# Ledger of designs, part 108: VHH binders against o75319

Target 1, 181 residues: o75319
Amino acid sequence: GNHIPERWKDYLPVGQRMPGTRFIAFKVPLQKSFEKKLAPEECFSPLDLFNKIREQNEELGLIIDLTYTQRYYKPEDLPETVPYLKIFTVGHQVPDDETIFKFKHAVNGFLKENKDNDKLIGVHCTHGLNRTGYLICRYLIDVEGVRPDDAIELFNRCRGHCLERQNYIEDLQNGPIRKNW
Short names: E, the ipSAE of ESMFold2; O, the ipSAE of OpenDDE; V2, 0.75 times the mean of E and O plus 0.25 times the DockQ between their complexes.

## First folded at step 8 (VHH)

Design kd4 (framework vhh_etentamig_d1; at its last look DockQ between E and O 0.37; V2 from the best seeds 0.00; counts 0 for: pae O 10.0 > 2)
Fold by OpenDDE, look of step 8:
Structure kd4 (fold): chain B 181 residues (1-181), chain A 119 residues (1-119)
Amino acid sequence: as target 1 above (181 residues)
Amino acid sequence: EVQLLESGGGLVQPGGSLRLSCAASGFTFDDYAMSWVRQAPGKGPEWVSLISGYGDSTYYADSVKGRFTISRDNSKNTLYLQMNSLRAEDTAVYYCARYEDSFGYFDYRGQGTLVTVSS
C-alpha cells in the first residue's frame, strides 16, 4: 500500500556529503502514488532526490537501498545512468555479517570503478538514519580505520540527525571489527 | 464515483464563526490529502488550507492563518474547516477538494457552499 512510513516526515530528506568520503545519506524517496497523501512541501520522490543532490552541486553514482520492502519506489523510477543496489536489511537489529560484507563489497567495488570521478554513494533505509548510519560508520571504522566516535559524529552532523538506536551505537563503539572484503 | 459534498455555509456577521463540513465518498478517504479552496465573487480560486491523509500535517494560506483550522475524521470520511474571526473578505464559495499531486492540483472538488460575511 501507500502508507507513509511512521515518522518519515520528521527527517530531513537529504543529508550532506560526508567530508573525506563519497557517502551521502537520505530518507527513502516515495514514488508518485504517495504524493496524493502529502502536502507539496512534504513530497520527496526519486526525482526530488536527484534535484536536491544537484542543488548541492553533487552527483550520485550509486544508490544503495537498505529498506526491507520494495513498495516505496521502483528502480525504474531512477535514471538509467545511476546503478541501484538493494541490500535487504532488517530494521532494529544490528546488521549481520553477510549484510555488512555486502555493503562493504558494494562500496569498494564502486570506489574501484569510480576513481576518475567524484560521484557519490547514496545510501538510504526508511529514514536514512539508523541502518544507513550503522553501515556507513561500520565501513569507515572497519575499512578506513576511523575512530568509532569520529565516524558517528561525522555521520550525525552530515545527516542532520543523530543515530537513535543504542544497540547500533554500542556495536559501533565497542563491537568487534567485521571481516573486510 | 467520487463525491464531495460541502455543507455548513451561511450568513454570518464579521467576527463570527462558522464550521464547514465535507462528506466524501467513492474513494479511500485517508489515501488523499484534502484541501479547502474558495472563490470570491469576481475573483479567481484561492487555496485556503490543506490537511494530509492521516491528518498529521496541516497548512494554511497566510490570509487565514490563526483564524481557520482544518481537520478531518477519517472514520467518518469527513473534512472540516473551522472558521473563526470571520471577515468580509472571507466571503466566498468554499469547495472541498481532493489533492492529487505535488504541484498542488486536485482532481475532484464539490459543488461548494456559500459563506457570506456581512453586517
Scores: ipSAE 0.368, ipTM 0.744, lowest interface PAE 1.1, mean pLDDT 94
Fold by ESMFold2, look of step 8:
Order: C-alpha cells, then sequence, then structure tokens
Structure kd4 (fold): chain B 181 residues (1-181), chain A 119 residues (1-119)
C-alpha cells in the first residue's frame, strides 16, 4: 500500500487562504514510507504541510480529512495542538446530506471556538480538489449565502486548480439548498 | 499479492438471511476501506456497501439500507455482509472489493460469491 495516488504529483501541495473565509485547501500529505517513490522536490509530508502554512504567515486551527482511507498518514503524525477531524466522504458521488451536515457542524463548531483568533480550517481529500471544493463551496452557499458561481470561482482561484467533477459542479450550481441544522 | 476470497453465497428464500465473508491477504487490511459490490444478471455493477478501515463509518445503497449490515474483523483480516429480509432483486454475484480513495473506485476485487433469492 505506499503507491503514490494517481495524479497526486500534478497538484500544488497547498493552496492560498480563501479571502473572507477561514478555509485553506491542500492535497493529502504523505507519510515517510511514500518518499522512496518521490523525488525530494515532490515530497509533501505532514511536517511539510505545517511549514508551508507558516511560510504563508498563517496557522492551522483544525484539519478536516475527507479521505475514506487510513493509508496516507497517521493523525498521530500531526502536532497534538492542532485538532484533527476525519469526515469519511465517499468519492464516487456527490457527498450525501449526512456528510454535508457533519462538515457544516464541524465548521460551525470551529468558528465558535476560534472567534478570538484568525486560525484556519485546513481541508483535504486526496487531491484537495473535488471533495474538498464541493464541501467548502456547499458551506459557503448554504450557510454564508454565497452565489454558487462565486463560491466555485473563489475556491478554484485559491486552490490553484479548477474543480473537475461535473456532477459536483452541477449540484452546486443547480441542486437544492441543503438543510444546515 | 492482493487476494480477496468471498464465501457464504447460496440459495435462500425471500425474507431469509445470509452472511457473506471475505478473507483478505497481501496488504495492510485496516489501512483500507472495504466494500461489497454486486452484479445482477444482465446488469452493471452496483455499489452495495462500504466500511472504513477501523469500522467507524459505513455507507449503504438505498436499496439495502436497514436490511444489510457491513462489518469487519481486522484481527482476522475479514470483511462481512449480513443480509436480512432478502428479496428476489438481491439475486447477484457479490464481490468483496478494496476501495482506492484517490479516485473513488475499487482497485481489487475477488471472484465473487453467488446469492440466489427465489422460492
Amino acid sequence: as target 1 above (181 residues)
Amino acid sequence: EVQLLESGGGLVQPGGSLRLSCAASGFTFDDYAMSWVRQAPGKGPEWVSLISGYGDSTYYADSVKGRFTISRDNSKNTLYLQMNSLRAEDTAVYYCARYEDSFGYFDYRGQGTLVTVSS
């Protein structure tokens, strides 16, 4: 199990903070056992993640891991001071309402507990793009009232890559508003 | 070498129950989500259920929700599917599959076990 995820090398490791939000998106960090299949400049470990966030003059206050696997890194590889939450998100379909609800609940809880700082919610799936972009945009649309096309444009620009899954895009643009609570 | 071996299929009457097993080897079992996929005669594959590596999250297709229960025993490298209240439309070959999260698809599956629901 330490094969490099397909197309993982094609994506920027970490995006930029999405202005006006607490979100930053990134691809999954890979634990040391993957590095024998990577050139040094291709490596992106849990430690590399935190160093890159610091280089942007930002600080993570929560990591939300959307992957449906345990093989990429262990939560124990993260600093104990940064909360970690796994929201298992099935990757072949638009996330179901239960998954969307869990994400909204996690973000709302974070914002309440962190109202007196400017720490970021880091969100990732495998590539930090489709599942990540969908759930961030779903939150912005349903909870913050952002227009679908504006949410998508903001995510794409700050991630540095465009959302690719057409069924996700169509659901964000034309699907129903989801219940928040 | 990844190996997945299903067992427990057979003939059962409507309303009956059956338990499928899948023995896994050749990989770190608890690193991977595991799934049951079925293929009815003349139809394409259908994702039946999915369970996370430590068993703390599950997914079920609407057609089986409330009737089927996926589980795993990581100490035995074994995946299970408990099927209750079986219906004729549950007739299919059931495959154990390893979930590859990067693309949301299965990278390995077994040879399958046949479940036939008829009177």
Scores: ipSAE 0.596, ipTM 0.825, lowest interface PAE 1.8, mean pLDDT 92
ESMFold2 (binder alone), look of step 8: mean pLDDT 86; pTM 0.865
ESMFold2, look of step 10: ipSAE 0.529; ipTM 0.792
ESMFold2 (binder alone), look of step 10: mean pLDDT 86; pTM 0.867
OpenDDE, look of step 10: ipSAE 0.005; ipTM 0.289

Design kd5 (framework vhh_etentamig_d1; at its last look DockQ between E and O 0.88; V2 from the best seeds 0.00; counts 0 for: pae E 2.7 > 2)
Fold by OpenDDE, look of step 8:
Structure kd5 (fold): chain B 181 residues (1-181), chain A 120 residues (1-120)
Amino acid sequence: as target 1 above (181 residues)
Amino acid sequence: EVQLLESGGGLVQPGGSLRLSCAASGFTFDDYAMSWVRQAPGKGPEWVSLISGSGDSTYYADSVKGRFTISRDNSKNTLYLQMNSLRAEDTAVYYCARFEDTDYSPFDYRGQGTLVTVSS
């Protein structure tokens, strides 16, 4: 059957828009088949995602899915009006240059095409924290020139949870700038 | 009931090749990323390779990159690991594991494993 990801319930479903950016992070929404294993208040579906975003008076313009599995939900579960991008990202380890580049490219493309609106880039992994936080921070650091500690603090505050992986934090703080191709 | 059954292990000389298989049952195979994990004597488990449900994405540990190839046949619910240019340090029990995609528990099920011994 459909197994609920470990500690998935421990994280806030949706963070807040990161001020000065178009980013919002959230944990992975789960398709209907998972609801059987969840209390009603624990449910967080693709539909719930959009409702929560609207409650914040925001609108999603892009969803970047960093999970390595496809079992959580299907692109068909999303509104057709919101582009969906899958970037298979392995957890635990620092994303490689290719993954970072794909993420940066997607973000830059979105910003280029959405200059006339204020739609958000929704980013998620399983918990919407470590992989998500790293790539968002990596972008802010490498592309926007934000200080690493400021980027991390901003993400943590807005997500409502702190990055947990020391290797991610260390790489962000002390690692090299990745190529902006 | 989720079941994973590895096969194809054995004794091989350095430079040789083996192909491991994993027969999966009890779940929708193509919904899950699958992985190979190995454990050598006296060492902790090591991720060897990972493949997405659709097969569109693969991952390899640096230690096996260029030598090992992970693949899957979703029509047969089978995971494969082609191992070429085997080395003594590749000696381990190789496990097929269903990937959970969390930083806390990377897999929720694994098989009993198949022993690969690389020795002259």
Scores: ipSAE 0.624, ipTM 0.839, lowest interface PAE 0.8, mean pLDDT 94
Fold by ESMFold2, look of step 8:
Structure kd5 (fold): chain B 181 residues (1-181), chain A 120 residues (1-120)
Amino acid sequence: as target 1 above (181 residues)
Amino acid sequence: EVQLLESGGGLVQPGGSLRLSCAASGFTFDDYAMSWVRQAPGKGPEWVSLISGSGDSTYYADSVKGRFTISRDNSKNTLYLQMNSLRAEDTAVYYCARFEDTDYSPFDYRGQGTLVTVSS
């Protein structure tokens, strides 16, 4: 079955570009086979994602998929011109150091390759909120030196929803800075 | 219909080994991450391990890391848990579960379970 993920309908499909960064967050797009269970206004396909990004006068240069499943859409559902990277990220607990490193490495690689354009890194998990917010904020804190509270507030405002998992928030606010080695 | 059928449980001595199997049907097996969850008598469920659809990524609870190995054979629609160096604390009903990648219900289907008893 192509059941809709729990609470997926409760979240805005795509956030806004986070000012001063190259990030935009969104919930997982769902391939057309899910649409039988959705009202037309609830649909958010890979095509819908790109239409919404274009409506914001933005362009995606990379999609980082943090989900731990492959049932939502296939990379073939995305335009060939947009690189796609999957980083399997276990939810419900603070991402481990290997996952954090992979995310930082991917972001740093993108920034080097795209320093002469303004394309965005699109990041999603299932809801585009907890894992997505954690890793974006972890990057901003550890690599860009942003204050934890400022990173969290910026993410929450631009996503349109607040980070929900307290253990993630606590780790961002009170945990040690992870080095980028 | 989604079905998950566990097998391989039984009585084993401390320090022994067991291999659990889970036969899956009614869905495209390799599209889904799969997990083992256990429930000791009189206790709540404990998440044990997780494996991605392709098998590229695995995760283990600290209590079993280094002793248990999750694996899958997508050609046979089968999930496995190799349990080594078993301890009395590992006594539980072990459930095969299909992972749901959300914050609310991490598993959308699970089997009836297979009992593992570790005692001398």
Scores: ipSAE 0.388, ipTM 0.715, lowest interface PAE 2.7, mean pLDDT 90
ESMFold2 (binder alone), look of step 8: mean pLDDT 81; pTM 0.822

Design kd6 (framework vhh_etentamig_d1; at its last look DockQ between E and O 0.78; V2 from the best seeds 0.00; counts 0 for: pae E 3.3 > 2)
Fold by OpenDDE, look of step 8:
Structure kd6 (fold): chain B 181 residues (1-181), chain A 120 residues (1-120)
Amino acid sequence: as target 1 above (181 residues)
Amino acid sequence: EVQLLESGGGLVQPGGSLRLSCAASGFTFDDYAMSWVRQAPGKGPEWVSLISGSGDSTYYADSVKGRFTISRDNSKNTLYLQMNSLRAEDTAVYYCARYSDYDFSGFDYRGQGTLVTVSS
């Protein structure tokens, strides 16, 4: 049912905009049914997400959901004005080329269509850290030509938590650049 | 109580086929991605396949891609694994596992497993 993800409470709900980018990472918001298992101050709903973004004087223009589940919240819980994209991303392993491509394509499409504004790309997995961090960093490295260590440091600093999975870090630092289709 | 019960394992010759089933109960089946995990003798567990709650997304390990097909019937709370072109290296205990998007292990529940033996 509505089991709270393990360690979910340990992570900051929303990071900061990554300077020089349109990315912001956050942990998965949880629909109302989860509130019964949370203290009021622990609650982080889709509505709370948008409120926190506004508090930063930012605006979301796209949400990319990398979780491999649909039980956390529904797209209907989001404002109709903000596009929602689901990219089912398996945890525990480095995302495959297809997943990376889907992510890059989505980001590039958004940037192309949103040149006239400063809306953000919100990216999340369960904790908004590992899968989220990898794909954002992969994009910065492959597309923007950012040094791997710089990308990782930037993400970690802005998210307020460090990438945890060594296989992700190793791939980012030493792995091949993935094709930009 | 969450329960997962595998069936369909057995002895098969190389090149043969088997279809595994997993009966799930105790939770809203379609809310969860489901997976098959196998463990061969002397080896660690290996993710075989994963399917989203709605069934619209699937994942396969490279070792089984093109040979195995994961599917589910949400109306029956059942997960399936069609295994074709079986090889000796496919010999393992196959576990039905409820995929956990937050757990490092990748699942929060798994069944007792069903043995698949591929041998001539």
Scores: ipSAE 0.669, ipTM 0.848, lowest interface PAE 0.7, mean pLDDT 94
Fold by ESMFold2, look of step 8:
Structure kd6 (fold): chain B 181 residues (1-181), chain A 120 residues (1-120)
Amino acid sequence: as target 1 above (181 residues)
Amino acid sequence: EVQLLESGGGLVQPGGSLRLSCAASGFTFDDYAMSWVRQAPGKGPEWVSLISGSGDSTYYADSVKGRFTISRDNSKNTLYLQMNSLRAEDTAVYYCARYSDYDFSGFDYRGQGTLVTVSS
């Protein structure tokens, strides 16, 4: 069912734009059917997401959904003008090279198409933390040449929560640089 | 109540094939990614394969890529694992598991398992 994801309430809904990048991270928005299990102040719907982004004087130009499920919301719950991309990303282990490549390709395509504006890429998994943080940091390290510790620190600060899975942190710090093609 | 019932295990010769099934009930099956997890004697659990709710995306451990195929039939609430070119190292109890898609925990429900033994 429509049970609230474990610990989802513990995380800030939306982070801040990561300076020097086009990224913003957030936890998965939940469609209205989940609200039966939430106090009003705990709600974070697709509409709430866009309202919170506007409150930061920002605009989303792409949402990358890293979850392996469609039960949280449907793409139809988003404004038709905002592109949505699902990249099925296995949790609990370091994403494989195919998944990393798909993420890099999507980000590079967005940056090319949006060079004339300042719209953001919104990235989420279930909690907007471990898978999301890993892929954003992997992009910054491999494509932008950011030092691993600097990428991790920037993500943690702007998300408002630290990356938690040690295997992700270790791979970012000590793992191989992945090819970008 | 969520129920996962595995079947299809048995004794098979090296190089042989076997097809596992998992009947699911008590939840909206196609809303969830599903997985096979195995546990060999004296070893911890190993994640074998994962399939998205729609079936559009799959994942395999390196040890089984090219030999095993995960699939699902959402009209029958059934998950499958086709195992080909079996080796002695594939001997394990195989569990059907529902993927939670949480950052902290990979699976929230697991069946009782079905034993696969690969031996000459």
Scores: ipSAE 0.332, ipTM 0.683, lowest interface PAE 3.3, mean pLDDT 90
ESMFold2 (binder alone), look of step 8: mean pLDDT 83; pTM 0.841

Design kd7 (framework vhh_etentamig_d1; at its last look DockQ between E and O 0.80; V2 from the best seeds 0.00; counts 0 for: pae E 2.7 > 2)
Fold by ESMFold2, look of step 8:
Structure kd7 (fold): chain B 181 residues (1-181), chain A 118 residues (1-118)
Amino acid sequence: as target 1 above (181 residues)
Amino acid sequence: EVQLLESGGGLVQPGGSLRLSCAASGFTFDDYAMSWVRQAPGKGPEWVSLISGSGDSTYYADSVKGRFTISRDNSKNTLYLQMNSLRAEDTAVYYCARYEDWGSFDYRGQGTLVTVSS
């Protein structure tokens, strides 16, 4: 019943901190029940996520989960010291304005409360690429005034994979600026 | 074994209402977002509505917004679609689907026919 998401194995588990930002992107960690269907080197659990972040000498201060499902892992599998936020984001269309506003609100709130530390916002969807990249880039464009192509290049380089969904790329490059926070 | 059983379709006049049900089994129902997809004869499938596993997030196609309401009862493993103000263009077979988080819809039942005719 707990099938591995399509193409999940194709992506690096965790990217690198995006310089000049508080973001790090990763694919969804999978709870232990999925490991029956994975080779040991393919496993990427919530514990593996935190180990990889520590290996980068970083610390997560918030996880934003963009998946539209609860089957991958439980918030209880995360350390109690790391806040967790679910923003239900559909995967078949460019995120709507309400989803974008929720993401911006969460990021702005985190940055305000964490101005005296250097903790990171971890963002994931299923693959840590298209929905994740779209919302991070949308934030950088709309709130930080970054040029669309520069935001996309930064995300792609730090994630280790290029954004793939053309409707997301088109919206970032040529779509309207969304209302800022 | 995943099972999705649709019911509640029928013949109604324009402006009428129907309530569709989908009984789900063989998986942890509240872990999955669920959707209704419809298919008119000779046409491709059209996404209608989506609801999160907990039921606290919903989405609708523009063509049904304000007229249809998706809901779920996780204690009964049941998905619902309340259809009001029905129009001839709503005529289709309606399928219950599991939403695959990466953007696809997994529908497996025979569907339930809704016919809206004067």
Scores: ipSAE 0.389, ipTM 0.728, lowest interface PAE 2.7, mean pLDDT 91
Fold by OpenDDE, look of step 8:
Structure kd7 (fold): chain B 181 residues (1-181), chain A 118 residues (1-118)
Amino acid sequence: as target 1 above (181 residues)
Amino acid sequence: EVQLLESGGGLVQPGGSLRLSCAASGFTFDDYAMSWVRQAPGKGPEWVSLISGSGDSTYYADSVKGRFTISRDNSKNTLYLQMNSLRAEDTAVYYCARYEDWGSFDYRGQGTLVTVSS
């Protein structure tokens, strides 16, 4: 049957909105079939995600799923009012230019279409940390002109956990700017 | 019990082709991304290719890009690797592996040997 992703329980379910941005990061919510393997207080479903976001007085306007699996939850588990975007992203490798571009394009599209509201872009991988953090920081650095260390610090603080992958951190700090278009 | 069984390996000349298969059982096959990993003598394991559960996304190592094609038939619980234009450096044991999303796998088969030699 379904198994809980390794270390999934170790991470906070939902981070905080990143000040000055529309980003919020969270770990992957798990569909109901996973609940039998979790203590009640460990459960984090798609419904729980939205409840937690609401508790922060925020609203999700887009979910970007960076996982390479489809077993965690289905788009049908989400409210119909919130668009869902899948960007298959291989773990532990620095995302390629195509993946980075897809992410930037999605974010920019959302921002253009949502100028009249303050809805958030929810981004997650399995743990909502490394792939998630890299792409968010990559965007802030490449598109918003944020200093790499500031972007990383901001993400870490808001997520409640620090980026762990050294290759990601190094690429953000010292790697080239990726083409935005 | 999760089981992965590779087949299709063998001896082939440079420039030749092979098609590997992996029969999967013991889990919902289409829920998982699947991968091929190879290990050459004296070298560490190398990711060769990855395919999402639905087959909508694929990944290839630079060393095999343009030569190898990963595919799957979810109705048969089978993973494939079409290997064309084989080179001596492709010689390795090839493993079918269940992908765990963050750059690792939790299960792999016993492997099938591919030898590319004149």
Scores: ipSAE 0.824, ipTM 0.906, lowest interface PAE 0.6, mean pLDDT 95
ESMFold2 (binder alone), look of step 8: mean pLDDT 84; pTM 0.848

Design kd8 (framework vhh_etentamig_d1; at its last look DockQ between E and O 0.77; V2 from the best seeds 0.00; counts 0 for: pae E 3.3 > 2)
Fold by ESMFold2, look of step 8:
Structure kd8 (fold): chain B 181 residues (1-181), chain A 118 residues (1-118)
Amino acid sequence: as target 1 above (181 residues)
Amino acid sequence: EVQLLESGGGLVQPGGSLRLSCAASGFTFDDYAMSWVRQAPGKGPEWVSLISTSGDSTYYADSVKGRFTISRDNSKNTLYLQMNSLRAEDTAVYYCARYDDSYGFDYRGQGTLVTVSS
């Protein structure tokens, strides 16, 4: 049901746009039914997400939801019509090549269709950190040619939290070459 | 209260097939990914398979890939495991488990015994 995700309160709701990219990362917004277990200042709903993006003078053009569940919110709870894509990503392990491919494909498709605007790709998992950071960094490394340590540093700074899982960090720094198509 | 009730286990010869079922109640079934986990006597638990909320994505352990098929029927709150080409090393108690994106595997059933022997 409406159990607050483990450690969700410990994370900033929304990061900052990553300079030189179209990415912004955030933790999963929670539908109103979760708010019984939250102080007012702890709430972060789908509406709150869009308000915070507007406060940064930005606009979302795509939301990529990496969670392996539908219990946090439904796409119908979003206050605006914005493209939404679920990529079921198992937590605690480095995403498999099929998941990485789906993410790259979605990002490349977005960039092609949105070349004439400055809308952002919003990416989240539960905390907007480990799965989110891994896939964003993997894209920057494999597709944009960014050095692993530079991608990680950029993500950490803009998210406001450091990537935590050592297996993800190790794979980004030393893992196998992934195809870029 | 969350309840998971497995059935369909039994004695089968090597090369045979079984279909396991898991009846779920006490939660919104299609909000959760579901899994099969097995445990042979004296061994630690081993995940077998995972299926997404909608059933569109599935994952398998290498040891069962190509032989086992996970599926679900959200209208009946039921999870299935079709096991083909069974081997002696598949002998175990098989548990239906609920996957929570934040808390990991948080509930499992009583299990159903699968014995593969001549």
Scores: ipSAE 0.295, ipTM 0.666, lowest interface PAE 3.3, mean pLDDT 90
Fold by OpenDDE, look of step 8:
Order: sequence, then C-alpha cells, then structure tokens
Structure kd8 (fold): chain B 181 residues (1-181), chain A 118 residues (1-118)
Amino acid sequence: as target 1 above (181 residues)
Amino acid sequence: EVQLLESGGGLVQPGGSLRLSCAASGFTFDDYAMSWVRQAPGKGPEWVSLISTSGDSTYYADSVKGRFTISRDNSKNTLYLQMNSLRAEDTAVYYCARYDDSYGFDYRGQGTLVTVSS
C-alpha cells in the first residue's frame, strides 16, 4: 500500500522558481505513513515542502497536483491557507486538450486573483518532471508566447532535472498550439 | 500477490449489453486507478477506459464513448464496465488492469472474452 513511487528518490525534492514566471515544480510530497520506508534524509513531507519553499524566500499560493492517485498525501496535510487543485493527469502520454485547458484555466485564474502578491504556483506530479514540465511549458508556449526550446531549457534548469519523455518534448517543440479558451 | 479476476464476458447480439466485473485483491484497491483494456483477434491491445482512485475522473476511447461506462466500488474492491449498444467490432478479450501513477499499467488479469455476433 505505501510503497515509495518508482524512482522517486532520484529527483530533487523542490526546484527553483522559474524566472519571469510564478511557477515552481517539485516532486510529490509523501505523507507520514511513507516515512518508515525512507531514510531520514530522504523524507519529503508536505511540511518539508513548505519549509523548503520558505528557505528560498518564497511562498506558495496554489498547489496543482497532477498525479492520478490519492495515496501520496491528503489535502488536509496542507495548510488551509494554500488552495489545492487536483487535475487527474495520466502519465506517459501527452495530456489531452481538456487537461491542458484545465491547467491553463487554473493558472490564469490564480494570476488574476493574485496580482497584488508574488505567491507561487506549485506544480507537481509524481516526480515533478514530465507531466509537470509539459504542462508548465505548454502554458509558457501557448499563453506567454515563449519559444519551445527556451521554455524547456528554463524548466529543466530550474527543476534541476531534464524532461525525459521524448513524446512530451516533441509535442512541445513541434506540436500544435492548444486552444486557450 | 496482486490478483485481478475478470468476469461477465460472453456471447451477445449486436445492440445488446454486458456488464463486466473485475475482482481485485492483494493490494489497496482505492490507492490505484483502474482500467479496462481489450484485445481483438489479430489486433494489438486497445485502451478502453480508465477511472481514477475515487472515480472522480474517467476516460473513454472514442470508439466506446457514449456506450461504455466504467465504475468502481472501493468497498468491494471491484471494477465494472457497463457495455451498451455492443457492436461486432467490440469483440475482444477484455482485461482489467491496474494503473500505478509512477510506473503505469503494471498488472492485468487473465481477461474475459466478449463476442458480439448475430
């Protein structure tokens, strides 16, 4: 039941804020029940997430959870002051237009409501890399007009790990722009 | 040991209906998304439907949209597939498959045969 996600330990817990954006990516935090299967230095809980964000002198204003499971942590494990949004996103395949739209809509809504602060949009899947990276880059490309290679490079650099899935990369580089509305 | 056992398959006429069931054991059922996959003779496997852990999200292949309904009962560790308006092209072995968020589809059952024929 509480098995550690595959390769979860291989990734940095939290990336850096992406310059020029409100995005920060991280791997999924794991609730307390997972701690018994981890060395102390490997532990990354919801509490640890917020501590690490604070260490960067940042503040989370929204968490977007892209995992397709609910076993990693509960929304109740998060501070009540930080909104939590679940967007069920299947891994390994390019997200469909509906998923992309949901993500864009959430981001745009947050930005409209948070013009007076500098709070971040925290985005994660299991590893905080492929699904997370694709949707963030898709947003930057489709909404902000960023060149695909620049978006990918920026994400990779800030996350500390590179997008791994070729289908994601190819879609970002050569795929069509997705509808924003 | 993870076990998935499909049932409910059989012979049905075009336009008919079947309800498939999958009994899951050996893991925490409500921690995993579940899926139905089918394989027709001479064809590769086709992803038919997917349902999230809580049932809040569902996916359907275009070929079955509007006709098939995936559901689950976590209290019974059971996955269902209601198939209506069946067509000859729906003939296949239907497999219940577990979806792991970090890995993907990692387990499937032995399957149940659905034959749609006049």
Scores: ipSAE 0.652, ipTM 0.836, lowest interface PAE 0.7, mean pLDDT 95
ESMFold2 (binder alone), look of step 8: mean pLDDT 84; pTM 0.848

